# VH-VL binders against Proteasome subunit beta type-11 (Psmb11): the designs that were tried, part 7

Target 1, 253 residues: Proteasome subunit beta type-11 (Psmb11), of Mus musculus (Mouse) (q8bg41)
Amino acid sequence: TTTLAFRFRHGVIAAADTRSSCGSYVACPASRKVIPVHQRLLGTTSGTSADCATWYRVLRRELRLRELREGQLPSVAGTAKLLAAMMSCYRGLDLCVATALCGWDHSGPALFYVYSDGTCLQGDIFSVGSGSPYAYGVLDRGYHYDMTIQEAYTLARCAVAHATHRDAYSGGSVDLFHVRESGWEYVSRSDACVLYRELQKARSLEQELEAKACGIYPEPATPQGARECKELFVEQEEVTPEDCAIIMKTETM
Below, E stands for the ipSAE of ESMFold2; O stands for the ipSAE of OpenDDE; V2 stands for 0.75 times the mean of E and O plus 0.25 times the DockQ between their complexes.

## First folded at step 1 (VH-VL)

Design ic05 (framework fv_ifinatamab)
Fold by ESMFold2-Fast, scan of step 1:
Structure ic05 (fold): chain C 253 residues (1-253), chain A 121 residues (1-121), chain B 106 residues (1-106)
Amino acid sequence: as target 1 above (253 residues)
Amino acid sequence: QVQLVQSGAEVKKPGSSVKVSCKASGYTFTSYYMHWVRQAPGQGLEWMGIINPSGGSTSYNEKFKGRVTITADESTSTAYMELSSLRSEDTAVYYCAREYDSGLYEYFDYWGQGTLVTVSS
Amino acid sequence: EIVLTQSPATLSLSPGERATLSCRASQSVSYMHWYQQKPGQAPRPLIYDASNRATGIPARFSGSGSGTDFTLTISSLEPEDFAVYYCQQRSNWPLTFGQGTKVEIK
């Protein structure tokens, strides 16, 4: 699995491979690893897509309840804190262990990493999954906040394609999504092998700009520049014992 | 057991307002969202808005913002949809519908019988 | 808003035949539902979340699909199945419906 997301001037990009696990000698169907939560919010998956989709259904329900009560959708930060608290209620379960929330709210584009132990981090770049060290190598080299939309798309495609080339557990196609103020957009699905071969061909003198956008070198797998959610806002929503009971009922039904 | 019973048909003049009621029975009224959906003669379904009967929070389709108001009365288990500045294009059957929410799936499991609102001079 | 386009607009078939109805979304949809409506009646829930049958719905009805393309199939039409069918997305606000597919007797 390789998923990634980054925040830039024109929104948030989310991208992922489509390789899924299957039995020996059986063709694997393509997997969805980027899941819409609402019009301005996407979530990535690090475990099974079906398991993470279940968590996002519960999250979407709670966000809708809060929108009706408060007259507006919670911020992306508030949503990330809520998801972290919900996931921590299920300590010991290995469903959707890590995810990135990609959205647009009153503060503009926002990106958060959420881990099942209650960790919630804000950042500009996140990559998750077995291919993430390879994706980070490309992202850290090519990323800057002021890049154009086309540069962002190229960077995301390069990062996932590179990761699929190097990581035995990633492959298939590259799904690319863009979250704008107007909402999320499913930009494309591109064959990862074809992308990787085209990127190698593009390293000719005539196509240097595209090749340089995909600068590839070893980088630490640890997310850099990430900040914990509690450093971002004073008021934090807590998951009550009642909330945990409701989540448990949803999971067992 | 679950029933949604709507008020009767109405004929209104252009520029007036109409208020349709939807009385719920057979369940805990405050535990489920209520939606309003309309259908013009020979046309498809169009979503108008939603209310949380617990507390009265609402959200509307942008097309109707400024003209539609949805309310709920917990004491009578009744939801209301008021549409103002009526035009001939507002002639339609108006439905209330309950949203079933298991946390996994949300869909309209029960509908009212519909209220025909005719806007003509 | 998400626009749902249903095809065909009208499907003329005989009892016992297989009906296949399509619903295409203008952008990716996570939750798609299907409703059946007979003349003079309120819509009836048929399929929820693409493939799950609502309570009391016969096994001849099945749904499938993901992303932007969804299908409702009636394996063998019964007389009571001649009706208008609507798809509805629950992924984004505002909620939207398709324009409907009328299944009528040939």
Scores: ipSAE 0.000, ipTM 0.408, lowest interface PAE 17.0, mean pLDDT 79

Design ic06 (framework fv_ifinatamab)
Fold by ESMFold2-Fast, scan of step 1:
Structure ic06 (fold): chain C 253 residues (1-253), chain A 121 residues (1-121), chain B 106 residues (1-106)
Amino acid sequence: as target 1 above (253 residues)
Amino acid sequence: QVQLVQSGAEVKKPGSSVKVSCKASGYTFTSYYMHWVRQAPGQGLEWMGIINPSGGSTSYNEKFKGRVTITADESTSTAYMELSSLRSEDTAVYYCARDSGEYYLWGFDYWGQGTLVTVSS
Amino acid sequence: EIVLTQSPATLSLSPGERATLSCRASQSVSYMHWYQQKPGQAPRPLIYDASNRATGIPARFSGSGSGTDFTLTISSLEPEDFAVYYCQQRSNWPLTFGQGTKVEIK
């Protein structure tokens, strides 16, 4: 699982892989890991956890009741605190729910991380799941608040595709969502292997454009070939050129 | 809805400079790259450069090295292209054009109406 | 820089006829786009990424090709289709255009 979200000048981006865990050699249906809560609020999930789905159902019900009583939906911050408070009542019962709440309210774009122990953190970037260390590597290097919508979409797709390439438990496609003032938008679903190849090429071009503005020219990146994305995902000892490494294909879950 | 409106035609003397404007409307100005392209009378299209309006980062066609400067003013949603040391061969229609915003497409989806710059003595 | 060569330079055809325009790149191109330009007007997007029609472009326009050879086809010319057509590559900096193919009335 790799999910991520980040806040920027033009809203909140949420992205996730679509791989489902159901064992080796078993084809599973694609998983939706970004779930709408209401028109201006999305939630990510820690994989396909049934607990996540249950808590989003409970949250939606509670938000509806509060809207009826108060005449408006709570802020994103209020909603995140509500979810954290509800889950903290069950602390010690081994709930495993980690989510990012991505929304737009009266104060603009807002992003919160909520964990089942009652943790509630406001931030600009969050990634969750087994692939998150790999996604953070891309996000930390490429993120800035003032990036364009095009840059944000490219960064999100690149981060998930990179994590998918590195993490045996992530794969399939990349789902991309954008939360604006007008509501959330399902931007695209893209094959992760195709994305990895395209984004490596596009990143080289974008890096050259950015480096020219600063007077720095980076070394061109090696373009990705037409090989399986995971066939090069093999952790091996570094070999010398004379060893003429044969890249072995690796089957992952 | 999306519109790019450019400044009016100009007549310049050799050795002078010209600054063409391109005012964007109908979208978030900082969300899309902006390109400048020119076309000499009866000739084809020639790419001049690109700007990221969100930070002002630019990249130029080497052919215009040291003579072109592209800038953007976020407060007015306006991009500018300044070309210095004008020569008669710089007589052309100058266009601004918006990058499509999706890296898969990488085409120009909206164009300004064009600004004729005539360089004559 | 990648040089794009369009052929023929001029096509003289009548309404209802098929037009086939070629664009050849000096090296392999991953992204090729096509634009239509009428006298006194800015270029209009026609085809992006070799074969996809831009918004509002009639079905009679189609694109194909990969590598170094790309083709724009107009299956049955309408009066409004008589114009100059340009190909553009987006694989390498600087971005480059072909010299144009003029489709004119016979």
Scores: ipSAE 0.000, ipTM 0.394, lowest interface PAE 20.3, mean pLDDT 78

Design ic07 (framework fv_ifinatamab)
Fold by ESMFold2-Fast, scan of step 1:
Structure ic07 (fold): chain C 253 residues (1-253), chain A 122 residues (1-122), chain B 106 residues (1-106)
Amino acid sequence: as target 1 above (253 residues)
Amino acid sequence: QVQLVQSGAEVKKPGSSVKVSCKASGYTFTSYYMHWVRQAPGQGLEWMGIINPSGGSTSYNEKFKGRVTITADESTSTAYMELSSLRSEDTAVYYCARGYEYDSSPYAMDYWGQGTLVTVSS
Amino acid sequence: EIVLTQSPATLSLSPGERATLSCRASQSVSYMHWYQQKPGQAPRPLIYDASNRATGIPARFSGSGSGTDFTLTISSLEPEDFAVYYCQQRSNWPLTFGQGTKVEIK
């Protein structure tokens, strides 16, 4: 798996490969690893897409209930904290390991990384999955906050295509999404091999990045360039079983 | 009409492996987690592990890590539990059990298979 | 791991009497599930998430409790209620069961 997201002047980009993991003798369909949560919020998946989709369904219901009580959707930061608390209640079951939340709220574009151990990090760039070291090689060289929309799309496609070429566990196509103030947009699905060939044609910088990406980079527990979400947990630095009960009970009501 | 039907009883020698099957019917197989739980004769219940049949992700009790493998075949709606390096203390009835819906209570178990007796003796 | 201790180990009562079964967790848990098991049968779900009756379970069965102390109550024992009862927590890894309480006819 390779998923990435980054925040820039015109919103948040999310992109992913479509390779699916299968048990035993079953043929694998193309996987959707970027999942809408609501009109202005997307989530990425690491682990299995179905496991992460489970948490997004629970999250979506909780966000609807909170919107009804408070008259507005929670911020992206508040939502990331909520998801971290929910996942932390099920520690030790590694069925959905990591996600990035990509959204737009009252403060503008926002991006958070959430890990199943309750970790919550704010940042401008995240990549997750076995292909993430290769994607970071491309992202770190090409990213700047003031990039144009077209530059952002090209960077995201290039990063996933490069990771797909290098990582045996990534493949298929590149899904590209863009979150704006008006909501999320499914921009495209593109064949990763076709993208890689086109990128090689513009290729002097790309070869340098590939050389730098050659090495053993296990999937990091903490994404590169992340800022910890300690301020979001001012009075709740750790999740308790009672926090989990409150979250689940609100869903039931 | 939800049913979980398990494979028949097995007698195994120490050091061998056993693979128990659990055929699901009457519901969408990929919409529910599947658990494996065992019970030694005259003893209580012991949780072994869980699988999401959609995608095949698993989690195991550390007591069995390295010896247990849980898999699922979506085309036949069948879950499997394979336990290797069998010892006499692995003699037990092995159950598969369906978790509740993912988004409500996936770790509560609502439907259980009939159980498979595995006897380990030389 | 969280250890669940059920008490008493054996409860000897007559039909029509009230049965109260306790389950204590070594650490605080959010949710407790209860199962009934008869000899030669798979466990039958009774109560999930501390107090919710499973489908088809009679109203005489009720669950309560929070934190470390949980209770299963059978308000008036019927002949078919004499069985072994297990509690199970889902709050922490790994999932664990109590050792069981046997409810037997006096």
Scores: ipSAE 0.000, ipTM 0.435, lowest interface PAE 14.5, mean pLDDT 78

Design ic08 (framework fv_ifinatamab)
Fold by ESMFold2-Fast, scan of step 1:
Structure ic08 (fold): chain C 253 residues (1-253), chain A 123 residues (1-123), chain B 106 residues (1-106)
Amino acid sequence: as target 1 above (253 residues)
Amino acid sequence: QVQLVQSGAEVKKPGSSVKVSCKASGYTFTSYYMHWVRQAPGQGLEWMGIINPSGGSTSYNEKFKGRVTITADESTSTAYMELSSLRSEDTAVYYCARESLGYYDTGYPFDYWGQGTLVTVSS
Amino acid sequence: EIVLTQSPATLSLSPGERATLSCRASQSVSYMHWYQQKPGQAPRPLIYDASNRATGIPARFSGSGSGTDFTLTISSLEPEDFAVYYCQQRSNWPLTFGQGTKVEIK
């Protein structure tokens, strides 16, 4: 799996490979790893599609309930904090889910990373999955906030394509999404192998353009500049044992 | 409307340097490579170098290495090509030309060119 | 560097005739582009990536080829087509152009 997302002047980009996890001798259908949560909010998935679909279903329902109570949907930050709080209720159940929430709200483009242990981080770049070290190598060299839409699309495709070439557990195609103020857009699906071959042809020309930007692939770690969600909010959102029980009960019914 | 407007013709003495400008308008300057190509009178096209205006990375034709410097100013959307130690053989029309950074599954041509700047090297 | 050899150097034809221009590379090329240049003007893109017509280019212009051998064809010459044509490779540094084929009136 390789998924990535980054925030830039014109919105949030989300991209992912389409390789599904299955047995060695079974044909795997293409996997959709970027999931719409709302018109202006996407989530990425790094676990099994079933695990992640469950969390997004619960999240959508909770967001709908809160909209009814409060008259509006929570911000992207509020949604990330909510997801982190909900996942913390299931802490210790051996559930490992990592996701990036990519959205646009009243404050503009927003990107958050949420992990099943309750971790919630705001940042400009996140990559998740077994291919993420390879994707980060490409992203770290090419990313800047003021990049154009076309540059952003090229960077995202190249990062995922590169990761699929290096990571045995990534492959298939590259799905590309763009979240703008007007909502999310499914930009394209491109064959990863074709993209990688074209990138290799172009790299003979572009190696000299990048002579000044030599780096090693970063280890899977907290992205530089990421900030804990608790540092961004005035008040803490509380999830009680009773609230957690209600969420569990709703899933059972 | 995309335009690349170059500085005016120059007459230079042997051993001097020349700096030609190329002002871009009508598009996002950092979304396209900028190339420099020259053409001596009655001769063909010769590629000199490239710059990525996003970040300023450059690559030069070895023939000009040590004499050519390409730069870009994002704030004014202007690319520059400076050629030093001028000789009579450097008399040529110098062009800037744009290339898409685009999508890697197709090659892109130099789709827009400046009008050209004649540099004459004579004593 | 990749050397591009265009042939013929000069092609003398009448309006209405077919022009076939060749570009041969010293080694395999991933991307080949074609440009038209008229006296006193900057080059104009015609064909990119061997066979795709650039925006605004009439259907009478077509390109073909791969590897080391590429062809530009003008199916029926119009008066405005008499110009110099250059091929250009975008495969290896430095980027190179052919020496040009001049298409002139007979």
Scores: ipSAE 0.000, ipTM 0.412, lowest interface PAE 16.6, mean pLDDT 79

Design id01 (framework fv_ifinatamab; at its last look DockQ between E and O 0.14; V2 from the best seeds 0.00; counts 0 for: pae E 11.1 > 2, placed apart)
Fold by ESMFold2, look of step 2:
Structure id01 (fold): chain C 253 residues (1-253), chain A 119 residues (1-119), chain B 106 residues (1-106)
Amino acid sequence: as target 1 above (253 residues)
Amino acid sequence: QVQLVQSGAEVKKPGSSVKVSCKASGYTFTDYYMHWVRQAPGQGLEWMGYINPYSGDTKYNEKFKGRVTITADESTSTAYMELSSLRSEDTAVYYCARWGYDSTFFDYWGQGTLVTVSS
Amino acid sequence: EIVLTQSPATLSLSPGERATLSCRASSSVSYMHWYQQKPGQAPRPLIYDTSNRATGIPARFSGSGSGTDFTLTISSLEPEDFAVYYCQQYSDWPYTFGQGTKVEIK
């Protein structure tokens, strides 16, 4: 499983792979890892899918009740605290549920991490799941708050696609959601294998251009030049935000 | 209990338009995407597009994008699909279908609306 | 656009027999959905994400597959299982359906 979310100037992005890790539980929906909670709030899923499904159903119903009674929904922070409090009742049951709440309220775009032990953290970037270390690598290199919408979409797609390539428990497609002030939007579903293949093509083209440049300007005889060429082969396996941008441009042509 | 109730059958002439309604009940209308799928007589299913009833965002199958308009009215929990410049090939049963984010497939379907285009 | 090709077009079997329906995608997809449709009715959700039964679907229905090749199996046909079955992908836009496999009484 790979899920991620990040806050930026134009809202909150949530993205996830679509590989089923839940199995055939009768009550478990299993395949969706970004779940609408209400009009301006999404949640990600990690840990056991049965526990996540139960918590989101309960949370959604309680938030809807509060909206009907009070004329407005709780803030994202208030929702995160409510979820953390509800999870504290099960702390002794050794439940491992981690989630990112992605929303837009009076204070603007907001992102919270909630873990089943009652932990509730505010932040700009969270990734959850077995693939999260790989997603963090891409996110940490490419993230900045003032990204354009397209840059944010590209970053999220690249981060999840890279994680699906590296993590055996992640795969399928990349689901992408965007929470704006007007509410959440389902942006796209992209085949992770196709996306990753396009990133490999972008690296191959970049390496071809560097090889032509080296032919015009001979490779340095120094160890520095040799190390750089070896690093290029190693970098061929890693996806960068630049590679994703090239793919996005060629796909839209 | 989730229900999707569509408007009744229509008979139309070529070149005209049709607007099919889909009234949702039993769930929060704005929390789920609404899709439209059609089925010509004796044929399979063809996806036409969707709307996010909360934001108004739409996506259309490019085969229909110039002729299809999907809208939603939050106050009545009703989605609409309008197909313009009708041809005889547009004779079909038109379904609204809710996309179940928990199951990630079309979990509830309307009863279907037969649109017949005859010259 | 991902084209889904179902085979066979028609499968004539008797109650109690095993039915095997195939769905082949023109490019790799992550998951496959299956729907059942009887005349005059809307499609009924059957199998989602390749192998998960929708609510209320009997255990005799199962799905499997990956990549480009997916299979729906009905282990022992009941009289109510004679219908048309459609596969559906949601890995890329537009969503597409197979052309259907009709399972009919021999």
Scores: ipSAE 0.007, ipTM 0.461, lowest interface PAE 11.1, mean pLDDT 80
Fold by OpenDDE, look of step 2:
Structure id01 (fold): chain C 253 residues (1-253), chain A 119 residues (1-119), chain B 106 residues (1-106)
Amino acid sequence: as target 1 above (253 residues)
Amino acid sequence: QVQLVQSGAEVKKPGSSVKVSCKASGYTFTDYYMHWVRQAPGQGLEWMGYINPYSGDTKYNEKFKGRVTITADESTSTAYMELSSLRSEDTAVYYCARWGYDSTFFDYWGQGTLVTVSS
Amino acid sequence: EIVLTQSPATLSLSPGERATLSCRASSSVSYMHWYQQKPGQAPRPLIYDTSNRATGIPARFSGSGSGTDFTLTISSLEPEDFAVYYCQQYSDWPYTFGQGTKVEIK
């Protein structure tokens, strides 16, 4: 999984890959990891899809109840704290849920990291999931608060596409969302592999242009052969039944 | 089995309002968005709006802004679409359609409700 | 809004023939959905995200395309395939449908 969100001058961008490991080895290409919480709130999730969906369902319900009782729109900070508190109550259940909660409230655009241990952090850039280290590498290089909307979209796409290229657990498509003052908007879905190739081509063209501008004729990069996106058929190593035997022994003492 | 059952056909006068219901069954009602799409006789499909039954969040096609109201009742797993200030051009079959978090398309549709606007 | 233009408006073919339906978007879209509608019935999902068959859809149906040009193909028409087909985009609000292509029996 690769999800990210970052705050910039024009709101918050949220993006995620769509690869999901359904209990059966069939990657469901249609998994959504950017989840609407409210008209003005989005959450990204990493973890078991079922667990994440449950938490967001509960969160939405609580937010709606609060809205009905208080007559106020939920704040991003308040929502993050609520989520953190909810998760903290289930400390001890091996629930590893990492969430980037983002939105726009009366204080403007905001972004929080919330973890299943009750951790709640405000920040400008968060990425969660197995692909997050790769995404951060791209984000840290390209992020600045005063980015244009187009720059922000490109950065988010690039970060997720790069992560999906390297992370075996990320892939499929890149979903892109933009949280504005009026609410969140779905921006685009792009094939992650196609997007990565397009971005690589664009980078190469830029480098060629720069090299030309500097009078440095780069030697024609030998077209590194279109490495066929070998569908890493993760050969299901037949986990021989012998390795399942070890986990059952410890409960009988 | 997932089912969306809509209310029966309606005949309305111009300037009146119509409220169409869509009862959902066979799944958790709050886990999916409910959209409304209409189809005029012999014409294509037109998206009207959606509701998140859990949060109550709605989005409307601007074409219908001010005239359409989409609501949901969790207790009965029923979505509603109300269209006000009816015109002859509003004569159409109205469909509810499910859209899920794991699905990016309308995977289930109601049977449709014919609304006829006649003087 | 993104306007989807389907062509042809009507396609007259015999059972067993190949049907090719086109959907052109006024601007680039990431994915295209396809729905089948028979007379007096609600639309049914056929293809989602350009090339994925919905549940219960036969292998004779396939989708392809990118950018602004998308295609639905029926490799060999069966009698039950005579219907109206709609493309739909969800890349921008509002969601929009094509005007439909009627596949009729020649």
Scores: ipSAE 0.022, ipTM 0.584, lowest interface PAE 5.9, mean pLDDT 86
Fold by ESMFold2-Fast, scan of step 1:
Formats: sequence, structure tokens, C-alpha cells
Structure id01 (fold): chain C 253 residues (1-253), chain A 119 residues (1-119), chain B 106 residues (1-106)
Amino acid sequence: as target 1 above (253 residues)
Amino acid sequence: QVQLVQSGAEVKKPGSSVKVSCKASGYTFTDYYMHWVRQAPGQGLEWMGYINPYSGDTKYNEKFKGRVTITADESTSTAYMELSSLRSEDTAVYYCARWGYDSTFFDYWGQGTLVTVSS
Amino acid sequence: EIVLTQSPATLSLSPGERATLSCRASSSVSYMHWYQQKPGQAPRPLIYDTSNRATGIPARFSGSGSGTDFTLTISSLEPEDFAVYYCQQYSDWPYTFGQGTKVEIK
């Protein structure tokens, strides 16, 4: 699993791979790891998607009741504290290990991390799952609050695609969401292998431009499945936000 | 248990507008995107656009160049597709179809609404 | 726009025979969905994300493929399987469908 979310001037981005956990001899359909809670709030899933979806269903009901009583939706902070309190009461069950709440309220874009033990943290960047160390590598280098919408989309796609190549338990496609003042939007679903191949092509171009006097011939990547893409790219060097920026120039997004 | 029920057939003159409804039941209306797909006589299926009933966000196929408007009424769990400046080539069966993240495809369809643009 | 081309346009077969339907995309797509449509009816979901059967779909239906070439296979045709079949991609906007393959009784 690799999920990530970050807060920036134009909203909150949430992105996730689609690989599902199942038995060795069972084909798994694509997994949805970003779940809408209400018009201005998304939640990510970690652990089991079914358990997290159950918590979000309960949360959505409680938020609607509070909206009816108070005449407006609770803040993202208030919602995160509510979820943390709810999960804390059932702490020993480990129903949903970790989640990020991505929203927009009266104070603007807001992002919170909630853990099954009742922990609730506010932040600008969170990544969860077995691929998260690799996603953080890309996010920490490329993130800034004032980035453009297209820069944010590219950063999120690159971070998840990179993580899927380093983490055996992540793969498939990259789901990308954007929470704005108007609400959440499903931006795209992109094949992680295709994204990583484009990343490698952009990287090769940059190397050729930098080594103009001593020509470097790029090694073409062949289309392969997610696992085969990991094999193909085993010897690849670390992908950087600069590599992702190059893709933004060459791709028709 | 899930049902999508569309409004009845329409006969329209060129240059007019048509508004087709799709009433959803058996699930939480705001949890699933509602898409519109049309099928001209003897032709294949053509995607028109969608609405996220939760946020009101819409996305349209540019082919309809501002002629299509998709809306949703949460209180009645009903989605609408309005197509303006009708031409003869707009004669088609119009379908609403549910797309959810947990289903990954169009898992439920309305029965279809035949819109005939006369002469 | 990603164009999906289905072939053949028409398959004339008898019950018990194997049907193989092809769908070719103009550029690489991640997954392919398949729908069945009978005259006067809305499309019925058959296969989603290339190889998964929708609820209630018999095991004789299977899907496969990757990149630009996808296949729907009906291992042994039953009388109720004679219909038009459409493929659909959702890798890029706008979503697009193939023009259909008609499986008719001989």
C-alpha cells in the first residue's frame, strides 16, 4: 500500500496506489484507497479498506447529525478529533490502522493524520503504507505550499509511481484526488508502470542535456506489468522532483 | 435493489432543448458518480459526462461544446442531463449509469430514454 | 481521444462454440471493461478491469489482455449469449467505447 496527501495553497491532494491484498492464487481487483466522507472531506485507507470504510460511514452519519444541529459542517480539525475519539474507544480491535483526513473548511485547506490508538496530528504532508518511505523521498524534495495545481498533480503522481517500484506491496494504478473549496474532485487514474516509464524517459533526456559533450544514450524501458516494471527498474537511481518536473514539460497532461 | 429509473421518451424539434431525468434508489445517492451515455440508432455507445452528486462537480465530453449540462438534486436522488441546440444527429437513446469507486465500472444503468429530434 | 476498434464486426456461430472477441486501443490503456447489450435493453456489465467477472456473470465469460490488445472469450456459447458486446476504457478522458461486435446465431 502507498497513500499520500499534502496541503497547499490551492487545496489538498490525496493519491494512492490500487493494489489489493489477497491470497497467493486469487486475482485481486483494483482497490480504492481514497474514500469520500462529505462534499469537502476525503479519507485515505490503511489496513483493510472495508474496516476503514465502515468508520467513514459512521463518521459521515455523525457529521450530518451535527450539521443539522449546528447549521454547518464541523471543521476538519473537529472531524479528525471526533474520528480519533471514536477509534480510541475500539483501540484493541485494530480495525483501521491509520488514515489521513483531507478537507477544506472555513480556515481553508486542512490535513490531519489519525491513528487507531486515537492519535490525531495536523500536518502539511502525510504518507502511509509500506511504500511511504519512498513516497516521502519524492515529496520532501518537491513540496512547497505555493506550488501550482499542475505541479501538485505531477508531484503526487511521481511520488506514488516511485513508491510502487520500490515497494513489493504497492502497484497497479495511481488514483489522484483534489479537494478544493468547491469540494473534492477525482482527477485521474493512471497506470503506475506507464508513469514510471515516462519518468525514466524524462530522466534520460535530462542526463543527455547535462552531458552534452559526452553523449549518453538512454536505455528504453519496455511495457511490462507492475511486477515486471519493478524488475526492469531494479537498478534505477533515485527519482527526484526535478525528474517529475521534466515529465510535466513533455507529457500532455 | 439498486434501481435507476429514467423519464419517458421525448420528441423535440431542431434547436430546442431536452432534459432527461434519472431517479436513483436502493443506495446512498451521493456515494456514486452518475454518468450519461448515449447511443444513436445503429451506433455504439458515446460517453457524455458525469456529475459527482456529493460535490456537484461535473466533467463533460468536449464533443458537446457547452451544449450539455448535468445536474443533481440530492433531496430527490435524481440526476438530470440537459442537451440544448438539438440537431437531427442527437437522435439517440440516452442512459444514466452509476460509476462508483468500489465497483470500478458502470454497474447499474437506467432503462434508457429515446430522444427523437424531428425533421 | 482513445479510439477502441472491435473485431470482427459480426460473429456467426452455433451454440456450444467458442467465441473470441477482440478490442484494440489506439494507445495503451490500463484496463478494459466489457458490456453485453440485447435489443431494446440497456448494456449489462460483464467484465471489469480486464479479467474480473461482474456479479452474476457465468464462468464461461473471461477477459484478458494488456496495453492495446484485449480479448473477451465465451468458452461455450449458450442461446442467451447471442448479443452485441462493447469494450470500454477509462484510462483517459473522454471515456470511450468500441463500436461493438455482434454475436449472432448461425
Scores: ipSAE 0.007, ipTM 0.527, lowest interface PAE 8.8, mean pLDDT 80
ESMFold2 (binder alone), look of step 2: mean pLDDT 94; pTM 0.951

